# VHH binders against Rho GTPase-activating protein gacR (gacR), part 3

Target 1, 191 residues: Rho GTPase-activating protein gacR (gacR), of Dictyostelium discoideum (Social amoeba) (q54xt6r319to509)
Amino acid sequence: MALSTITEREKSDIPMIIDKSIQFLLLEENITQEGIFRVSPNQKQLTDLKNNVNAGYITTLDGIDDAHLISSFVKAFLREMPIPLFTFDLYHSLVDCVINEEKYDCDKIKISNAIVLVLQKLPKPNFLLAKSLISLLWKISTKSSQNKMTTSNLAVTVAPNVLYPKLLDIRSLTNANATIEFIISNFNNIF

## First folded at step 1 (VHH)

Design f3 (framework vhh_8fcz_2)
Fold by ESMFold2-Fast, scan of step 1:
Structure f3 (fold): chain B 191 residues (1-191), chain A 121 residues (1-121)
Amino acid sequence: as target 1 above (191 residues)
Amino acid sequence: QVQLVESGGGLVQPGGSLRLSCAASGFTFSDYYMNWVRQPPGKGLEWVSGINSGGGSTTYADSVEGRFTIIRDNDKKMVYLQMTSLKTEDTAVYYCAKEYDFWSGDSMDVEGQGTQVTVSS
């Protein structure tokens, strides 16, 4: 499903339940949970949550206090999008900014500027969701001493769900991880 | 197996009205969100309207808001689309689709034949 269809239906900038999920995860008691975005939740609870949201029964997260359930719910949403969050069209342009860093003198500011130009080509809903997601992941990484989730750890768990090409090769996973790790680490220069 | 059968389409003049019907079977109708989706000639699928399982919450595409009304009758397992002030750009095959799946949005029943609406003078 295209993100634009969900945001048009809800008359929102990003899917409302995903926005609520991100805000929930930003709470101090949740953002500091060890292994956030890495630890698997109770699978029945995740399946039930997905089914109830899909059926329209759940529009808020009231009564839910499990950061691993909600972070896994966000990952499932991203994974199950028919087009990855960063799109197929921008995959090579985005990855090339990081993998061919010598083109930018290996300067993180120059690389960040190149990434900004690529991201400006994203559809508005994709850009706004990407900004919210990367902001969350960057904030989680600032608490890595407590939650044990560095920018590298977060990239490993999230990148395969948001950035991949139409034709997979053996470097696709490595390229996606490196690219998302750079974007998280340089959030303040990119967004 | 899920079955959705659309009906009520036809030829109408601009400014006219039509009521489309969707008869559902093969699932617990009252548990699912229902949508109307359309495909204009030579174009892709476009989401039109949705209604929650209880019928108390409705949503509409900007192009039809104020002109179309979605309603459901859980006892009869029916979804309706009341269309008023029809425009030539409303010409399309109309389909109904079960379940509010925010992952899918524009999902269609794979067995649905749709109902043709033509707005022309």
Scores: ipSAE 0.016, ipTM 0.296, lowest interface PAE 6.9, mean pLDDT 85

Design f4 (framework vhh_8fcz_2)
Fold by ESMFold2-Fast, scan of step 1:
Structure f4 (fold): chain B 191 residues (1-191), chain A 120 residues (1-120)
Amino acid sequence: as target 1 above (191 residues)
Amino acid sequence: QVQLVESGGGLVQPGGSLRLSCAASGFTFDSYAMNWVRQPPGKGLEWVSGISGSGGSTTYADSVEGRFTIIRDNDKKMVYLQMTSLKTEDTAVYYCATDLGYESDYFDPEGQGTQVTVSS
């Protein structure tokens, strides 16, 4: 289902199950898990969780105590959206802010300001979910001494699920990774 | 096209050692975390080990910790799994993966696998 359909049905700012997943991952025990967002458990456990959520059997995370399962579930949810979180329409505009950094004197504040202008064009549900997701990823990166997940590590695992063009190019991979890494690293200047 | 090619499997006796190799091509190797996963006969996929893009951090399943070591060589675009003190329950097809994604896509390749059999 489209993101707006879910949030309208639930009368929520972001899908409730995703909000609960993000809050679960923000708990100290979970946010410090080594390899969070990078290593996932058995694929069958993820498939079962996804199917139960889609069938309406699971509306809470009660009885689930696995950060790798829940982070993988968040990635799967994002990947299965009909249109990527940052949209097809804004892909080139976002990527251009980062790959053409010389246009902004390689100044993080100027680049961040350019990104803000692009992100303001996102549909409201996409903007709010992006803010919550990047906030989580930034928080995880601040604990990289414990969890071993730098902003670069988080970008390579998450970027392919949220930022990609309609026409794939070999550089789409590196461009998406660089763009999401910048957005995570500069969360405080962008959101 | 992203490609992962596993090798190094074989028949080994309990207590033995094997080194598995994964050759990667078609993507910026050092930007990706790499994982080893296995499928024992009649069972589902089981995650074994992971290593960050830089090689600075490694993780292991409880069942293999202390016995297996994951290593990467970014210059050669290779990931290795050094297995020691092998047990019959380590018998499985071993796969190299950048992500244990729900569905295959261009950024989430899975290799062909290499068979490890531990028996006398």
Scores: ipSAE 0.000, ipTM 0.112, lowest interface PAE 16.9, mean pLDDT 81

Design f5 (framework vhh_8fcz_2)
Fold by ESMFold2-Fast, scan of step 1:
Structure f5 (fold): chain B 191 residues (1-191), chain A 120 residues (1-120)
Amino acid sequence: as target 1 above (191 residues)
Amino acid sequence: QVQLVESGGGLVQPGGSLRLSCAASGFTFSSYWMNWVRQPPGKGLEWVSGISSDSGSTTYADSVEGRFTIIRDNDKKMVYLQMTSLKTEDTAVYYCARDEYGLSDYFDYEGQGTQVTVSS
């Protein structure tokens, strides 16, 4: 299902299970977990969780206390969206803000302002989910001395799941990683 | 001085296997996550795999999941990358790294990396 179909059906701003997952990961005991978003969970547990959520058997995270399972579930949800979170239509506009930084005098505020203009074109559900996700990733990065996850580490694990073009270009992965790393690092200037 | 020395690269045909090794020195190896990253020709650095200090947790990029296995030996201060079902897209210089994507301050830029070429 498309993101807008889920949020319309639930009468929510973002999918409820994903909102609950993000709130769970924001808890101090979870945000400080070493390798959060990097560590692979048991694949059977992840598959079972995904299947139970899709079947409507799981609507809350009651009884689940594994940050690696829930962060991987969030990544899987984002990866399996029919259209990436930042959309195909905005891919080139968004990465161009970061890759052509000299156009903005290599000034992070000017680059952030350019990104804001692009993000304003996102459908509302995509914008709100992106804001919540990047907020989580930024907070995780502030705890990198404990959790070992820098903005660069988080971009590497998350960017391929949320930002990619419909037509492959030869530097798509590098461009996506750089773009998401910038957005995480400059969360307070962008959102 | 922190040193990481990669070896084991070479030319292999698609579908082949190769094992990369990384010898670490100059730091408390058992205290750090270790990673493999690669740089394909004409592209930027791509994170490939990571392993926790005690081998209790491993993680892989989607592009290599199910094909590559990361292993470490804390007694020997070694990290390995077992590569199977190699594809032309796996052609790259492979680097090992401490807790950081790409070439960190702990990596010696002058002498590092092992070249993997997957070609018919």
Scores: ipSAE 0.000, ipTM 0.129, lowest interface PAE 18.4, mean pLDDT 82

Design f6 (framework vhh_8fcz_2)
Fold by ESMFold2-Fast, scan of step 1:
Structure f6 (fold): chain B 191 residues (1-191), chain A 122 residues (1-122)
Amino acid sequence: as target 1 above (191 residues)
Amino acid sequence: QVQLVESGGGLVQPGGSLRLSCAASGFTFSSYSMNWVRQPPGKGLEWVSGISSSGSYTTYADSVEGRFTIIRDNDKKMVYLQMTSLKTEDTAVYYCAKSGEDYLYEWAFDIEGQGTQVTVSS
């Protein structure tokens, strides 16, 4: 389903199950899990969770105590959106902020300001979900000594699910990784 | 210096089989988990399968579970994707991708190669 269809149906700012998933992952016992967002869960459990959520059988995370399952569920939700979180339309604008300016040793604040202007063009549901997601990833990266997930590691695992062009571009993954890594690292300047 | 070279794609009829190969160089192959990802015509990248650095653990996307098998040969620095019961929906460019650590990863990957085209048509 499209993101706007879900939020309109639920009368929410972001999909409720995703909001609950993010809150679950922010708990100290979960945010410190080694390899969070990187380690794959039991595949059958992930498939069952996705199917039950899609069918409306699960609306809460009651009884689930597995950070790898919930982080993987969040990535699967993002990956399965018909249009990537940051949209096809803004892919080149966002990538250009980081790839071109980084080459010329530009100030991080200047790059952050350019990104802010691009992100303001996102539909409201996409902007709000992106803010919540990047906030979570930034917080995870602040605990990288315990969870082993740096901003670079998080970008590698998440970027391909949220930022990609409509047609084949071999460099799109490396460009997306660099762009999302910058956005995570500069969360406080961007959101 | 990471280099990944995919091969083995081709045209096959529905229900057929293909084996894709990925030759790795420029990094300590046995230290990294490996993945296969694909891009169908006009669509974004889709993760297909992953294998741990030791080869002991594998995972698969729901769409290919039971039909595809990922294997690796650390001595030869190769990773393979054995595809059976191919469907028209499997038509895509397939890429080999390296992950960062010795964990099984469903979405942690970095694409370096040119890919190999798989076309399933009658």
Scores: ipSAE 0.000, ipTM 0.151, lowest interface PAE 15.4, mean pLDDT 82

Design f7 (framework vhh_8fcz_2)
Fold by ESMFold2-Fast, scan of step 1:
Structure f7 (fold): chain B 191 residues (1-191), chain A 119 residues (1-119)
Amino acid sequence: as target 1 above (191 residues)
Amino acid sequence: QVQLVESGGGLVQPGGSLRLSCAASGFTFSNYAMNWVRQPPGKGLEWVSGISGSGGRTTYADSVEGRFTIIRDNDKKMVYLQMTSLKTEDTAVYYCARGYSKLYTFDYEGQGTQVTVSS
């Protein structure tokens, strides 16, 4: 189901279950968990959670107390979107801001400004979800001394699920990782 | 295995010049952009300069533009940082870094070389 279909049905800015998942992960006891977004959860629990959410049986996270389960659920939701969060149409424009940084004098403010112009072309639901996601990832990275997840570590685990082209090549993964790492590191300049 | 070995650091007076060298091995040198990154005492890493694989494009941080020059010799697998008009603010450990792009995508850093600018 397309992201716009979910948000229109719910009359929400982002899917409610994803918003609740992000808020859960922002709790101090969860955001400091070592390997958050990297450590695999119990696979049966993840499958059950996904199936119950898809069936409409779960609308809250009541009774769930596992940061690795919820972060993996967020990754699975992003991965299973029919069109990646940052879209196919904007992939090359977004990556080019980062990979061809000489065009912007290798100035992170100029690069951030170029990224802002590209991101403004996103559909509203995609922009709002991207803002919430990157905000979470930036906050996780500020606690890397406790959780061991730097901006680079977060980009490696998340980028392949949100930014990829229609035709994959050998550098697609490296380019996506670099782009998402820059966006996380410069969250305050971009969003 | 990838190896990057920096050299050429030392103590210099303000206004002086110094040339840093980085010897690369274990990869096809001309396929990778090379970068210089520094860490001043008590501060985080700061990107200084980058050069494309062919040497056709160079970029510099605003703080060093016009004072530093990055060059490479692909035949010798070397990258250099020529530093002139040195300031006390240039005091740092300087690292050579391999990357596809110049600010945020380093996949290896060397052991570093100390540059101290003091009277």
Scores: ipSAE 0.000, ipTM 0.093, lowest interface PAE 20.7, mean pLDDT 83

Design f8 (framework vhh_8fcz_2)
Fold by ESMFold2-Fast, scan of step 1:
Structure f8 (fold): chain B 191 residues (1-191), chain A 120 residues (1-120)
Amino acid sequence: as target 1 above (191 residues)
Amino acid sequence: QVQLVESGGGLVQPGGSLRLSCAASGFTFSEYAMNWVRQPPGKGLEWVSGISGSGGSTTYADSVEGRFTIIRDNDKKMVYLQMTSLKTEDTAVYYCAREIDYGDYPFDYEGQGTQVTVSS
């Protein structure tokens, strides 16, 4: 299901189950979990959660107290979108801001400004979900001494699910990782 | 900075052999599993083979099992892919990839790849 279809159906800015998931992960007890977004949950529980959400049987996270399950659910939701969160159309424009940083004198503010211009082209639901997601990832990275998840670690786990071209190659993964790492690290300059 | 430099590709006839090499730098080579992945023209990425950090375990995609051999030399910081009985379907850009213990794709890539063309 397209992101815009979900948000229009729910009359929400972002899918409600994803908003609830992000709010759950922002709790102090969850944001400090070692390996958050990296540690694999019980795979049956993840599959069951995904199936129940897709069937409309689960609308809240009541009774779920596993940060690794919920962070993996968020990644799975993003990965299973028909079009990646940052879209196919903007892939090259976003990646070029970071991998060709010499065009911007390797200046983080200039690169951030270039990224802002590209992100303004995102559909509204994609922009709002991206802002919420990157905000979560930035906050997790501020607790990296406890959770062991740096901006680099988070980019590696999340980037392949949100930023990829129509034809994947191994270089695409490295470029996406670098791009998402930059966006997380510069959250306050970009969103 | 992690660097992986592939070499050894070229043009070969069906049934021929090639040995690909990957020179690694910027990390403790023996602590990481290494992989070969390839991308045929107009197709997606295909995993080919993997080798553990110690070299004690190797794995292969069904399409190359019995024809390709992955080897590493930790003292020289090299990983190799010995390819025999090459088929036109093996035509691809081959990439050396470092395995990481986190991420939804288990590979880092720093190299440019090496082109293998199998044609008469």
Scores: ipSAE 0.000, ipTM 0.243, lowest interface PAE 11.5, mean pLDDT 85

Design n1 (framework vhh_7n9e_1)
Fold by ESMFold2-Fast, scan of step 1:
Structure n1 (fold): chain B 191 residues (1-191), chain A 122 residues (1-122)
Amino acid sequence: as target 1 above (191 residues)
Amino acid sequence: DVQLVESGGGLVQAGGSLRLSCAASGFTFSDYAMYWGRQAPGKGREWVSGINSGGGSTAYASSVKGRFTISRDNAKNTLYLQMNNLKPEDTALYYCAADLEYGSDWYEYDYWGQGTQVTVSS
């Protein structure tokens, strides 16, 4: 189901279960977990969680204290969206801001401003979810000495799930990784 | 932390062989499908090969089929790529990747290594 269908049905800015997942991951005991967003949960536990959420049996994260399960659940939700979070329509515009950085004299503020203009074209639900997601990833990266997840590490694990073109380009993965890494690193200038 | 560390690259003459290894740590290796990809100088990335979590199913890009063999040792948390009859066009940075789902497109993989350089002289 489309992201706007979920948020309109729930009368929320972002899907409630995803908002709860992000808030859970922001807790100090979870955000400092080594390999957060990279370490794998048991596949059956992840499948069961996804099925129970879809069936309406789980609306809270009560009884769940596994940061690796919840971060993997967030990645799965993003991956399974019918249209990627940053959309197909904006893929080339976003990537161009980062890959052709010399167009902006390699000035991070100028590149950030160009990205802001592109992100303003996102549907409101996509923009709000992107802001919440990138905020989480930026906060995780500030604790990389404890959790071992740099902006580069987070981009590698998350970018393929949120930013990709309709037709595969030979450089699609490296372009997506570089773009999301820039957005995480420059969260304060972009959002 | 999760790490994928490739090794075994180097310089080799056309027609030669190399065996690449990928040492995995920080996740349950036996639950993951594993992949090899490569990036040639001045080109983008291309998928080379994949193997499912149990090792019973494999797939190859047409450019390497019959010359390369992917395998894994779940007891050692290690992925391998046996490369035979190497050609100059096989020159590239080779990297391994992991994903919970076998058959995912390469842009959907969960984890990536940093790569090992393979150079094939004519």
Scores: ipSAE 0.000, ipTM 0.095, lowest interface PAE 21.3, mean pLDDT 83

Design n2 (framework vhh_7n9e_1)
Fold by ESMFold2-Fast, scan of step 1:
Structure n2 (fold): chain B 191 residues (1-191), chain A 122 residues (1-122)
Amino acid sequence: as target 1 above (191 residues)
Amino acid sequence: DVQLVESGGGLVQAGGSLRLSCAASGRTFSSYAMYWGRQAPGKGREWVSGISWSGGSTAYASSVKGRFTISRDNAKNTLYLQMNNLKPEDTALYYCAADRSYYEDLSEYDYWGQGTQVTVSS
């Protein structure tokens, strides 16, 4: 289901279950979990959670205390969107901001400004979800001494689920990782 | 990782009420959707009711809708079935199960309890 359909139905800025998932992961006990977004949960529990949410049977995270289950659920939700979070249309524009400008030794602020201009072209629900997601990932990276998840570690696990072209090649994965890593690292300059 | 033990069954006259309990042990109760099923003598298993892992959503078989209420207490790892206006045709072994689906063949569920017998006299 398109992101806009979900947010319009729920009368929310971002899907409520995803907002609740992000808030859950921001709790100190969860954000500090080693390998957050990297460690795989019990696969049956993940499948059960996804199916129950999709069926409308789950609307809250009451009773769940597993950060690896919820972070994996967030990644699965993002991956299963019909169009990636950052969209197909903006893939090359976003990647070019990081890959080409970085090659020319550009100021991080100038690259961040270029990304801002591209992100302003996102549909509003996509922009708001991206802001919430990148904010979470940036905060996780500030706790990397405890959780062992640097911006590069987070980009490797998350980027393939949110930024990819219609026609995949080997460079697509590397480009997506570098682009999302930059956006996480420069969250305060971009959002 | 979850074990289920049902209780609360017994003999009751038509029109009476019973409350069944399912006590879960293990660390996963709050992560699973829970279900009540029943099996009458000489019949296959019949799905009765389901509740989401949070308790926010419930579902009922047409035969019990309006008479039975499913609920759960995740703090106590316990599932309940409040049965009102019982009929002789409700006579069955009642058991709880844990899985994701609200309405599937109960043989597909991950975990089954031993059951508690409910007998409704005319």
Scores: ipSAE 0.000, ipTM 0.084, lowest interface PAE 21.3, mean pLDDT 80

Design n3 (framework vhh_7n9e_1)
Fold by ESMFold2-Fast, scan of step 1:
Structure n3 (fold): chain B 191 residues (1-191), chain A 118 residues (1-118)
Amino acid sequence: as target 1 above (191 residues)
Amino acid sequence: DVQLVESGGGLVQAGGSLRLSCAASGFTFSSYAMYWGRQAPGKGREWVSGISSGGDSTAYASSVKGRFTISRDNAKNTLYLQMNNLKPEDTALYYCAKYDEWGSLDYWGQGTQVTVSS
């Protein structure tokens, strides 16, 4: 289902199960888990969770106490969106802000301002979900001494699920990783 | 009562240039980032360029990068788009717009038609 279809049906700003997942991961006991967003969960448990959520049998995370399962569920949700979170239309515009940083004197504030202008073109549901997601990833990176997940580590695991073009090539992966890493690192200047 | 009035469109040959203007009224122009978008016949709207409230930062769609330049004059409440090396695929109705804090498009003017002949 399209993101806007879910939020319209639920009358919510972001899908409720994803909002609950993000809030769960923000808990101190979960955000400090080593390898959060990198460590693979039990694949049967992930498949079962996805199927139960899709069937409407699971609407809360009650009884779930596994940060790796929930972070992987969030990544799977993002990857399975029909159009990537940051959209196909904005892929090149976002990437170009980072890979052509010389146009902005390699100044992180100027690059951040350029990214803001592009991100403001996102549909409202995509913008709000992106803001919540990047906020979570930035907070995880502030705990990297405990969880071992730097902004670079998070970008490598998350970028392929949220920022990719219609036609994939090897540059797409590198460019997406660099772009998401910049956005995470500069969350306070962008959102 | 927010109003955005685009002008400067017309018919031009490939390789030519046009300068579009957008006259803004009904809000504090200098406080908002401004945008240019376009819609080709039978196609959806496409984001073209954006400029920060102070004019210090700009961004461009890959299709127009290096050919178009966005600028603004806050004293005149006017947004500009300088379009150089125009191509037939640039043929579209061009709109100016501002965004709200949610990233939703707030307002579009009536647009100005740009037609590029081969």
Scores: ipSAE 0.000, ipTM 0.206, lowest interface PAE 15.4, mean pLDDT 84

Design n4 (framework vhh_7n9e_1)
Fold by ESMFold2-Fast, scan of step 1:
Structure n4 (fold): chain B 191 residues (1-191), chain A 121 residues (1-121)
Amino acid sequence: as target 1 above (191 residues)
Amino acid sequence: DVQLVESGGGLVQAGGSLRLSCAASGFTFDDYAMYWGRQAPGKGREWVSGISSSGGSTAYASSVKGRFTISRDNAKNTLYLQMNNLKPEDTALYYCAAGPDYFDEGSYDYWGQGTQVTVSS
């Protein structure tokens, strides 16, 4: 389903199950798990969770104690959106802020300001979900000594699911990774 | 002679998996970006995936992202496509292509004849 359809139905800012998933992952016991967002879960458990959420059976994560299952569920939700989280329309504008950094004197504050202007064009549900997601990823990266997930590691696992162009491009993955890594690293300047 | 020879196609049920290979010869494989494309009967060519010359960067069409994985082995001059969770709409002739970069994807230097993939419902 489209993101706006879900949030309108639920009368929420972001899909409730995704918000609950993010809050679950922010718990100290989960955010410190080695390889969070990288380690693969049991695939049957992931499929069952997705089906139960889609059927409306799951409204809480009570009884679930697996950070790898929930982080993979978040990635699957993002990957399966009809339009990527950052949208097709804004792909080139966002990537250009990072790849053409010389336009901004390679200044992280100037680049961050340029990204803010692009992100303001996102539909409200996309902006709010992006803010929550990047906040989570930034917090995970601050615990990289325990969880082994740097901003670069998180970008590699997450970027392909949220930022990609309509037309295939051999450099798209590298450009998306660099862009998401920058946004995670500069969360405090962007959101 | 320059050759790209695809293999690994076949008939598979929806939800199944196939691994395609492309054996390259007659050129310096490490100097080229490699691509997988496909063409269904009565449709135009559709680019599926690409990988940089070093293997450090990959890209996927939105229709296959999360299901297909492109990889290469430069020591063996071989390109791969791992296809998971196949759908009937993935039915097509799959071919590999070699090009110098992504800038001119419509005009590759080399391409193969393809391997047929048929996904039944």
Scores: ipSAE 0.000, ipTM 0.120, lowest interface PAE 18.3, mean pLDDT 82

Design n5 (framework vhh_7n9e_1)
Fold by ESMFold2-Fast, scan of step 1:
Structure n5 (fold): chain B 191 residues (1-191), chain A 119 residues (1-119)
Amino acid sequence: as target 1 above (191 residues)
Amino acid sequence: DVQLVESGGGLVQAGGSLRLSCAASGFTFSNYDMYWGRQAPGKGREWVSGINTGGGSTAYASSVKGRFTISRDNAKNTLYLQMNNLKPEDTALYYCATELYDSGWFQYWGQGTQVTVSS
């Protein structure tokens, strides 16, 4: 379901179940879990969680204490959106900011400013969800000594679910990974 | 379940060669483009090479172009990376990867295979 349909129905800035999932993952006992966003959960438990959320049987995460299940649920939600979080329309503009870094003297601030201009073209629900997601990923990366998840590790697991073109090419994966890694690493300059 | 298991790494001297293998299972290997990536100590992940479904189209990072050759054997569900003229800068943990629609686009399975090149 389109992201704007969900947020309009709920009268929320981002889907409530995703907001609750992000808050759950920010808890100290969860954000420090080794391999967060990388370790695969039990696939039946993930499928059951997705079905129960879709049916409206789960509106809170009470009784759930598995960070790998919730992080995988977040990735699945993002991947199953009809249009990727960063949209098809902005894919090439975003990737070009990072891949053609020499255009910006390889200066992180100039590249970040170019990315900000592109992100301002996102629909409001997409921008707000992107900000919340990248904030979470940046915070996870600050605890990489404990959770073993660097900005590059998080980009590898998350980028394919949020940034992709309509037609995949050999370089699509690496370009998306590099772009999301940059955005995570420069969260404070971009958002 | 989907698995990608890397092997073939080791310690070699500069100028040496290694051949890496990636055994794929749990998906229809011949339907997916395959990739090699690496992560050096203290650095982020770097894309190394890619190969299309039929093996006829390949791409390489500029740092390895002319020295590395990617190939695949669809009958054996195996991806290869032939590494020649190795340099100390090639020292890294090497991963294979693919874009998997059922479980997300990209997942490294296994722990990768360590390549160490001494001077």
Scores: ipSAE 0.000, ipTM 0.134, lowest interface PAE 15.7, mean pLDDT 83

